# Miniprotein binders against SET domain-containing protein 9 (SETD9): the designs that were tried, part 24

Target 1, 299 residues: SET domain-containing protein 9 (SETD9), of Homo sapiens (Human) (q8ne22)
Amino acid sequence: MPGRLLRGLWQRWRRYKYRFVPWIALNLSHNPRTLRYVPEESKDKVISDEDVLGTLLKVFQALFLNDFNKQSEILSMLPESVKSKYQDLLAVEHQGVKLLENRHQQQSTFKPEEILYKTLGFSVAQATSSLISAGKGVFVTKGLVPKGAVVSMYPGTVYQKYEPIFFQSIGNPFIFRCLDGVLIDGNDKGISKVVYRSCNGRDRLGPLKMSDSTWLTSEIHNPLAVGQYVNNCSNDRAANVCYQEFDVPAVFPIELKQYLPNIAYSYDKQSPLRCVVLVALRDINQGEELFSNYYTIVS
Below, E stands for the ipSAE of ESMFold2; O stands for the ipSAE of OpenDDE; V2 stands for 0.75 times the mean of E and O plus 0.25 times the DockQ between their complexes.

## First folded at step 12 (miniprotein)

Design F4 (from D4 with I37M; at its last look DockQ between E and O 0.67; V2 from the best seeds 0.00; counts 0 for: pae E 1.8 > 1.5)
Fold by OpenDDE base, look of step 12:
Structure F4 (fold): chain B 299 residues (1-299), chain A 84 residues (1-84)
Amino acid sequence: as target 1 above (299 residues)
Amino acid sequence: SKVRVTIEGSDPLKIREIIDRAIEIAEELGGEVYIEMRYSGDRWKVYIVVEGLSEEDAKRLAEEIRKIAEELGVKVEVKIKPEK
């Protein structure tokens, strides 16, 4: 009987379909300071899309397994083969823990940062920047980030090149610009927060969330979703990360979409969901701040 | 109670100010804010929906938004609906 629940959700979804905001060409030329540009020379991906996907799937699967007891409604909607896969993964994890810890520690759900550390060998968090003028920054809080690792995600509402971001762009320093002119609004406050939450509510399929909205809160479910706070490199602070664009493949597990910190502004079925990840340019030690390379090498 | 605001105008800065103030007051009242923006020709049409408010808070929000809209000279329609 899964087809009737999908029809009722599809009728609610039809009401939110017509968020046609018109493209006001903000002459973004007048306030270049607020947009983060990806340089044209960064056409070369530092890592493959497969490596990005593999990392995201590994992290999101670990987050899903850690919260498995809260996923009962989602699990009820999944094919039996997918349910069995997660049950088998949990059985293996519990056998591993029983072998290492004779401690009857009730399987307390770990914090997302602890899951990140267990999965990737490092954790990242937002803190006060070492740059006096920058306010917030992102640090490696635990472990070692290896060169070529996905170290963060840039969260936010994704706008296609011709989609209007006029209202959201006013005074907003958290707009990221992709090479193709796709924009990501990573602002967690005011109109930008409300727009993201509104799109998240639109695309929700019952218990299935199609994006993470917890990055808008103090209790983030995806600990990578802090990339909007990564500061630019300076003469005194060399870049240790770069931005890389990643289109979410159509085959991305539906149960793991709840951890994607991005959502499309409009529902275009033809456009893949654009994400932006931050990739380590070198090994990054515990306690280091992340600094992005924004070098438009103007050749 | 549910508050539905409809903002219509051509001045995007005044519309943005109403949106920002409406969000601020709604969040202070503990309401869940949702937005839909449309444009047609030269005019913006913005829909704000605030859910989770008491009847009293819904009335307060509605009145504050009307005052702000009047001060800015922007056409606003505010409707309160009981949550069913």
Scores: ipSAE 0.761, ipTM 0.926, lowest interface PAE 0.6, mean pLDDT 84
Fold by ESMFold2, look of step 12:
Structure F4 (fold): chain B 299 residues (1-299), chain A 84 residues (1-84)
Amino acid sequence: as target 1 above (299 residues)
Amino acid sequence: SKVRVTIEGSDPLKIREIIDRAIEIAEELGGEVYIEMRYSGDRWKVYIVVEGLSEEDAKRLAEEIRKIAEELGVKVEVKIKPEK
């Protein structure tokens, strides 16, 4: 495995398996007003897991190629067939650089939002919500989102059923509850931010990044990772996206894991990493705010 | 300098207050914060590491954490180590 070459760096950040405690027992002392649930009627998937995977690979590959000159350490650890794939893809992109041997200037890279637009035909970003008291929301800033498109991802630390979610659930409106009891803490502040960053550092294998931590910052590398700010629908704001759960397959390219905005709290690797995408329920025009078809329910 | 904090206790709300304050101060000082939390034997044990602080700022952080823990009656161990 590529990480084995840099085991020394890996061991610096890796922790032993964590002890589990039931989430329900911890939540006895906490009465949060809000949690996100996936309703029974939304179990029908709008698009296949294959379509979700294909979209994520397409976007992540484009982001990787846009930042290619900064990926050299990761590339050196990959099989030659994979390295050749990216060199060929750069040639197809018409950037004209297969080897980068004669470059004496910094390549102009596009912003991640522009890469999203070039790849999917639209961009999204957070901004002040059109709902007066909602704070932030997520908007289509450029282009048109077709029905069935993956438009966003719900970031955060993933807790399996019965894993300890301390402390993080107290007063936390960004807890997303999956149908099977898996929880995602999408809060980008306080203890939630620190937990995510700690897990990200734990799982890093030298130059190999196993998750994206930039959604916690002002300069995000995966522009899809704003889903925690998508507001719920209401009578005055009809839903235009839904949540769809996705387990990351074992074959997922290791060099693209740096763009997954989720990380498992426990290192035991017993379950696949859960991600949640937001999928368009209809065509969504430029300037529209995203609203989910799910409701917040107190757990 | 690196600040290592171990928090022990059975009251999660008091422990959470210490964690929140430690994070707030560490971020104000420009430190990087890492945390691990365990629950065993009816007690919580929380490990916090703050890296990238000057010796002066590390001492300031340690003093603030000890002060808050004393006010809340929570057992805390705070150590300051060189990062190398």
Scores: ipSAE 0.479, ipTM 0.845, lowest interface PAE 1.8, mean pLDDT 78
ESMFold2 (binder alone), look of step 12: mean pLDDT 81; pTM 0.769

Design F5 (from D4 with Y39W K45T; at its last look DockQ between E and O 0.42; V2 from the best seeds 0.00; counts 0 for: pae E 1.51 > 1.5)
Fold by ESMFold2, look of step 12:
Formats: C-alpha cells, sequence, structure tokens
Structure F5 (fold): chain B 299 residues (1-299), chain A 84 residues (1-84)
C-alpha cells in the first residue's frame, strides 16, 4: 500500500477518535444540538491572524483609554514606555475633550458599544432573535459591517483535549469545538459561569486581570463578546459571518488581556490561549441579524 | 462565613444536580461561588467554595447540600469556616 495513503488513513483515524469525546457527552444529553463546532471547510481563514490581532488591539486600546481613570493601578505595573504611550494618546484626546468640558460635562465615559462604533464604524448587541424558536440573537445595531471585519468573539472557558469537561457539556448548547478538538464553553449561566469566574479569579495578578469576566454580566466591557448568541444559518437565513480561530500571541499587551473573553481551564498550561472571532462574509447592514454556519449533530 | 464543599463520585448527573442546587441556593443567599473540578481516572472530585455568607446562611447552605447529597447517595464533605 502507498505510504501517502497510509498517512491519509492515519490522519482521518486521529480526527475520528477525537470526535468520540463530544459524542459521548451528547449521548448523556437529551438535546442532540449540545455541541457546536467549526466545519472543516471553515479551516481556511477569511482574514489573516495579523488582521485579527490588529483589530482586537485597536478595539481593546480604545476601550482601555475610555476607562483610563480606572486603570491607574494597572499602569503602575507597566514599563514606562507603555505608560508614556497611553499618556500621550490621552493627551491628544484631552485636546478634543477641552471643548466638551467648557460645556459643564458629567461623567464622560462612553458606553462600550459607542466605543466599538467609533473604532470600527459599527456596533453589535444581543437581542431577541428574528427566529421564533432561537431565543437570543446578535444584531448590527449601528453602522455598516464591511466584508472581512471582525464582528464578534465567542466567549468562554477553554479546554484542551483530555481536560475534564464531559458533564458541563450535558444539555449545554454553548460548547464550541475548534478544529483541533479544543473546546470553548460559552454558556453564561450555571456551572459554566462559575467555572469561568473561578478561573478568572485564579489567574488575576493583583490589579492585572488576565481575562474579561464581564461578558457573564449585564454590563459587558468588551461589546464583541456576544458570539455565543449568534444563531445558525438556514435555507431562509444565509450565513453572513464565519468562525475563525485565533491563538493569542505571547507578545499580546498584558494590560489589554482584561478584554479577552476567554480563559484556559488549566492554570499552568503552556499552550497559547485560544480565542474564536466571527468574521463578516459580506457587507452587513444596520439592523441585520448575524448568522453563522456551524455543525449541529442530528441523531 | 465560608462554606467549603467536596463532592466525590463517578456519576456526573448526580454530581451536577448537587452543584446546580448549591449554586442556586448560594446565589439566593448572596454568596460568591467558586468551583474546581478534577478527574482522577475513575472519579470526579469537585471543590466548591461559597464566600460572603452570614453564619446562619452558611449553616442553611451546608444543611441543604448534605440533604441532597444523601438523597442522591453521593459522598460529600461540608465545612463552615470564618472568613479570614
Amino acid sequence: as target 1 above (299 residues)
Amino acid sequence: SKVRVTIEGSDPLKIREIIDRAIEIAEELGGEVYIEIRWSGDRWTVYIVVEGLSEEDAKRLAEEIRKIAEELGVKVEVKIKPEK
């Protein structure tokens, strides 16, 4: 038998073995749609990792500056060059704010959704889905989303292969499976919420937050972190976003990690943190609901 | 007061029922809940800590957790400690 064929069978067998873990968890579930994952055809990225990183840094920096008066303890722990960067950026912003302060302003912190709009030209939020049975969905609330834009992030606790998730997934429609078998639990309620919050507290270093826990609350600091509510496409509702996996590079600014809506379940892991973004497949107009193409297991 | 719960067993559905009930009661009482879940190859071990409870509420939570664990036949240890 040709060596190329043998290698192909080995790769398919390995991929098949890892699908058993989600299948076993689904057999314990009364709902066959408890697992969502990125289809193999979505393995081809729509935009580069550099474009994803650039977008996230741009948004997170804007969120950081908007909340700058609450960041002083974090800034004290940063290299002077980083502090000077933000102080210079804030000084430029103060030129514009001086005109507003002559008008007897009140607390001037903008809502995170407005910062998103000012930064990317659009904003998104969850609301009741246009699909009768779907519950919540995610909508473009302001502006126009251009094709290829990062529009959302899938939040949640990140589990590597072989990590203990097999009963949090029972009846949990917010488990996302990455192409390599990494799982993200995006459920913002119950045991899933408590697990994420516990990991967030575990990883916190004084004032430095290593992840965003506010996606679990009614007052979200990262307005992109609503991707767990993006509904599946259908014949009547074509997908307008796709999932794209992103590993957070080691160089990622530590002061901006507070906006990453993902946290690794294992504290001492050396693997990069996995995030999942949603990327626009076409221009998306204000008022449109987001739909993605994700695999649901139909038994 | 702080309530510390250790749950041990191999049946994830029963363990989940205890965890779900513990979270529900603790949140009703205004407590903060933390959890760690471990697998040892044949059993699950779950550590739950609930902080920010009065002594009365901590005792009530501990009693409810022990009650449901006994009903389900699941091994549980519950301890109440002062916060400090």
Scores: ipSAE 0.580, ipTM 0.882, lowest interface PAE 1.5, mean pLDDT 80
Fold by OpenDDE base, look of step 12:
Structure F5 (fold): chain B 299 residues (1-299), chain A 84 residues (1-84)
Amino acid sequence: as target 1 above (299 residues)
Amino acid sequence: SKVRVTIEGSDPLKIREIIDRAIEIAEELGGEVYIEIRWSGDRWTVYIVVEGLSEEDAKRLAEEIRKIAEELGVKVEVKIKPEK
């Protein structure tokens, strides 16, 4: 029944045209602000890989400590030096809270967005876009995002340049293309959701999750994992964020991999896990929508 | 009960339609869906596994997938296994 697929594609096109790479490419001439110009001598990166890594480790460690009582099985598999590190960090946090709050509030686990705010000084969430036809967008919900901050992650299954994404690509507006031709499928529905869950299940080592799958749900554990909903800039809406590629180093803490919103499509041990982060181009105030530059052009 | 679906063919649009409908029905039945996609240079092979179904729901899912595959003219093998 070709007419339902075409209508579904057209409805998805209307809702997600601002994220659909072919639409952006076709409208580049009409939307020159969608392009980031980088001098040939300039690294395409806005911030260092070390700054990206430092931010992710800081956030994921804070998430891990907030959920520490649920991490007992993971902790049992960690070296004693790593267990002691987290126990010491918890002891310091509890001393700090006891000094500030005489309130016997049972340490209720904070929401992930509250941990993000406490850790980075801001929070982000998906909401209805200010662009009438864009559907969802991403907003700064609390605090101030400073220039150069990692403000979000683009979640999804990571495909190498020659890996088969054909099925997943049909009518999918959430495919991100890296400069090297690596693809990330950030779609949280249908075949894309099932593919991601399948890869997540494959790579799981007992209690150790090698990726976050909660971005596929309403209860996200990594509050940065909303980057697929960031709309493109337009002539009327200047970009305030850009995409930056980040390869997860081999030394990335195994207990923190459970918060990585990306997974490789194939089990290739030779390729580092590609992530894509969104980096603030300027200070972004509370209540602002995030708008991205999609393409870096080396001039 | 566990449902295992094997889809084989060269028409990716028809295969995608079977996959999408199989996922939809399986999720409506409360099943956990897993997928593996293989390309052999000339042919697609797609494995779908649905777990957590009752025996009745597994039979229902299997029959619906067979009907869809027949309507599309796609080769599908559907096996039901008891969860041990």
Scores: ipSAE 0.751, ipTM 0.925, lowest interface PAE 0.6, mean pLDDT 85
ESMFold2 (binder alone), look of step 12: mean pLDDT 80; pTM 0.759

Design F6 (from D4 with E17Y; at its last look DockQ between E and O 0.28; V2 from the best seeds 0.59)
Fold by ESMFold2, look of step 12:
Structure F6 (fold): chain B 299 residues (1-299), chain A 84 residues (1-84)
Amino acid sequence: as target 1 above (299 residues)
Amino acid sequence: SKVRVTIEGSDPLKIRYIIDRAIEIAEELGGEVYIEIRYSGDRWKVYIVVEGLSEEDAKRLAEEIRKIAEELGVKVEVKIKPEK
């Protein structure tokens, strides 16, 4: 009965098996699943949580200001002190009003990847990988990435330890396992996509979005949210990024949550939202592909 | 029209097949799909909502889902509701 669907999953697995699957014996469930994990050596944080938070706030604020014309409903819900902050920031921006008049047909004054470059001094994007048979990869498209910079985020639906993840996990190479057993499903297709979209709609508070769903589309609003396409290192390609786990603190500005590419599967909100960032292990030049020390395990 | 599907059972592979097929058909018809998946008592209960379909396409989707569920022996309920 399910042969056509199982064949499709098998075809996708065969595409990646020799690039992304170390054969390490692990005690997994009776139903084999593909998992990504980081080595024990990567459990140490490369940069502080404060540095991760500061970078995300800087980027998300810049994205918010760039799209300010579409934020009117959200602004009406914010405290006056927060609204005044954004109005002051726009007033300091010399050509903001004149440029918006000259760009009256545009939804934003700059593309998100340009905002990333203006904010962090580099930009990243997905493209065809330099590795044969690897499919997509992530590249530094502009600028220089300094060692220790946050270069990307791993998007997806977050499952707490011991929460049942439905069977979209079978043959899914985009399942990221955090060190404490939290899972992130970064697959942008099929059931995974629909689950994320459903959770995003569930958590929406009127005009306030509690997560970014645009990483599921061709027009990504958060240009960092491409981390699921970063390929593993190999003998020919040393790792230049690592994964670092980050829990979103309670002080995170509500109007900026629309750029977080993660959402909790459970609505109860008893735990901080887990995010995963990718951090540069060295200076990375323009044109280089990102490679991680992350491995996919099949049992 | 809005199509509401409830799937219940203990065989996740059969349920997955129904979900995958429902998503495929609904998106080909231009519908937007939403899903909630619950697990308790060793059983899965899946709620699917498809929005933005014509009445004809909603009936087609519902018929196809019922047919697949019958072939697999999986309990489903499919309802078509007007969008408000």
Scores: ipSAE 0.579, ipTM 0.880, lowest interface PAE 1.4, mean pLDDT 80
Fold by OpenDDE base, look of step 12:
Structure F6 (fold): chain B 299 residues (1-299), chain A 84 residues (1-84)
Amino acid sequence: as target 1 above (299 residues)
Amino acid sequence: SKVRVTIEGSDPLKIRYIIDRAIEIAEELGGEVYIEIRYSGDRWKVYIVVEGLSEEDAKRLAEEIRKIAEELGVKVEVKIKPEK
């Protein structure tokens, strides 16, 4: 049975593969406000790719276990060794809870922010920025963020250096530029939202989502997927986070890809999925706003 | 009902405006919007699909998009398909 579903999805996917091939040389008019440049000096990763991966796997596994009862269709497609792994993890978690809670608290699914807090010792959320002109910002809502922690992800559609972002770039302040010229459109509205949803729908393998689209909604499944709202540092507000590029390895668990807040604009099998994470430069206390070090190298 | 819009032209600003208005109206009507953008040398081809509309709302969306496209002098094809 699985081979016919894969063929139907692959035929649907062949129709979508030809969708996103406009080459626009963005002569981005020199409005320096619309593109977030990563400086050349930020080539040095603050933490290893292994530490980034370990953090993402830890968080996404905890999210998956918290929603385990909704994952039955996904679980049915997984190898028995992977199913058994998650069953064993749930059994250990339930034994731990039974030892701590004499209370018949029903297996209430926790909110994603509560899972983040339980997993990493902190939570983050969007709120009104302390900068009057910035609109939204990102805050540590609970706990302490330690130095070197992954504190957020920059969500959005990922464009290779030669992929067209022209329509999406017009008036869009949420385009992130990587050092290699990869672009991430973190806009949750209009054409950018519709493009992301279209790519997400393209890459979906039955019950297996290949990316998170909930960051486009009020009901986010990945609480890290707020990095597009992190404001730049100013003279009055020193940076407490930096951006770090992370390529998702080919061995990334397929059942956990549903929490990746990024999707490739085109399906190139040769290019790894680029993510951008925000890493804490220092310890960040509860109630602090996140400020990124954007060295705009004004060349 | 399902609405399929095909936009074809060389003026990207006019095409972007039609896309933005099509998305706005479709979201106001509670429709699910999908897009496909293609470029071929000098010409844009944009495909918009709106799903989940009533027959009436699909007709309304189709007429508004045609009107905007006519005002801008942009070639648009709009097809309504019944959802079976």
Scores: ipSAE 0.801, ipTM 0.939, lowest interface PAE 0.6, mean pLDDT 84
ESMFold2 (binder alone), look of step 12: mean pLDDT 83; pTM 0.787

Design F7 (from D4 with Y47K V49T; at its last fold request DockQ between E and O 0.45; V2 from the best seeds 0.62)
Fold by ESMFold2, fold request of step 15:
Structure F7 (fold): chain B 299 residues (1-299), chain A 84 residues (1-84)
Amino acid sequence: as target 1 above (299 residues)
Amino acid sequence: SKVRVTIEGSDPLKIREIIDRAIEIAEELGGEVYIEIRYSGDRWKVKITVEGLSEEDAKRLAEEIRKIAEELGVKVEVKIKPEK
């Protein structure tokens, strides 16, 4: 009955003349990843917001210390107490080794994935999915992920309700829908990439970056920022992670915002930045692929 | 050179085609691309800025965008300015 369907879709489309997303309803590709959402039964969180925040701070601080030699301009803008904190943390990390030991000629910084392993006891990375024709997936590459661990973050530009996502949404399987209708565009290509980069440049305050743009590249600085490649569970693959929404608190350390893989489309200082983390539903062994309990709607 | 493209109209599919083509050409030329999208009164206004192009490459980008816009019947303003 294609004629009736097309007439019905045309009439519904013609009636929507406001800043809603009309073209998602005309996506006839039947792509199960075109619009993701958090199921209503997932409102009960596996871990607290405090545990999410603590984990992110721990990882981001470790990443910051690993790249400490390149943070001089940022450090110059921070209070002395904050600079002293990082110097103390570096000294403790080396167990009495001199803080001022010069390693710049050696350039002996660790890769971000190794920092993740040293910090959380596991590492993840994207690779070709174990599912035929699924494209990319995310795997535990090292260590064991305990139940309740923050395993990944869903990157992308964050759109409040009615913000203009229409062009970005066409044929885009990386749009994530939060429970309250906030959208995150996790696509690292095309117009989505350009929009994110534009917002990142807009919000930059001199040396202070308000978000991480490296998830758009092959050399990511925050190794958690691969969540857009986590595939949905299926009949053959039970979910081992779930999505949890997290609003970044106003007191989040300014020097660590450079690792947040999210940025708001509009410069709205009255709302917190939305992030989405992926949390382990059970222990996950080395070599396993991550699968989310995520249901999609093709509108 | 810096290229500024302003696209206006009410046909979102035609506008999207111009945006995609502009990004494709700009990246091929090694330009750095920025975009701002606004929607009001059932009309779209899109600003694309491409930086870091030679004067010759900026002219090529401008010519290709004007050609595509003409073919699609979409209103486009393209300006080329020196970067300093």
Scores: ipSAE 0.644, ipTM 0.899, lowest interface PAE 1.2, mean pLDDT 80
Fold by OpenDDE base, look of step 12:
Structure F7 (fold): chain B 299 residues (1-299), chain A 84 residues (1-84)
Amino acid sequence: as target 1 above (299 residues)
Amino acid sequence: SKVRVTIEGSDPLKIREIIDRAIEIAEELGGEVYIEIRYSGDRWKVKITVEGLSEEDAKRLAEEIRKIAEELGVKVEVKIKPEK
């Protein structure tokens, strides 16, 4: 019965209207603060691709080392030089902990959010938004986010502008549109979840996962993979983050791809994997909600 | 047991309804759901695969999907295969 789908769509629209592209586009005239203006001569990037890459590698390496005992199968497939690198990093970390803690605390695997905090000086998590109608939001849960920090990633299936997203788009408020027309479906439910898992299963090389699928669950391995829940700024809530596109370089460590919360819809690898990160526009204190500029307009 | 559903049609809203309900039932049964979506000309071809089901649950899923497809007037092919 078409009436259930329409009611479901309306309820989803009401909950997620602040993330729904058509709603934002229609309300841009009423909420000009949702736009970021960038001069034509300025790169739309707030930070360099090198700074984005450096942050992701730092976080993902720390996550990998924290879960090292679960990485035995992956490690078996790596070159000896890469194995030795991680063994040396673990030896240094163990020496540092032994110097600080005379306690025989077995290396308890830290939670991903604790690894994020230790690595970047802050953590982020989903909680109920301060905006009554927005549902979920993303907050700084611990520490200080410095200006220019990568504070989150927008997870999901990546579609080229010519790829069929029609079914996935129906009533989906979690489709992000890049400037070049690349789309990212950050929906963690229904058809979008199943599409992502299907692509993840397709691209898996034995023990090597080519993307993170844990963002679809309650047990997230990449604590940055919550960017789809960042609400847009309003007249009452200025943006403190912006979106930035990042193409994953071909040289990205294969053992760290398991933490990338994005996967290409197509197997045709002619294009680099597009990610979208959220970058802090200012220092963001503990307990603040993240609010994004929805679009960059080149003026 | 593995269930394979093939949906073919031109009405994307009806196809989406079958997909959504098939996913819901399959997840309730504890099955692992996979999907492949293709478009050709004016027609959609969707292939849903559900893995990890008992033979009984596979039969239940297959019958429920057939009923949904009949109610919507959409052509579906449902095949149950033993997991190897």
Scores: ipSAE 0.774, ipTM 0.931, lowest interface PAE 0.6, mean pLDDT 85
ESMFold2, look of step 12: ipSAE 0.640; ipTM 0.896
ESMFold2 (binder alone), look of step 12: mean pLDDT 81; pTM 0.767
ESMFold2, look of step 13: ipSAE 0.528; ipTM 0.859
ESMFold2 (binder alone), look of step 13: mean pLDDT 81; pTM 0.768
OpenDDE base, look of step 13: ipSAE 0.771; ipTM 0.931
ESMFold2, fold request of step 15: ipSAE 0.472, 0.478; ipTM 0.841, 0.848
ESMFold2 (binder alone), fold request of step 15: mean pLDDT 81, 81, 81; pTM 0.771, 0.772, 0.772
OpenDDE base, fold request of step 15: ipSAE 0.718, 0.719, 0.721; ipTM 0.916, 0.916, 0.917

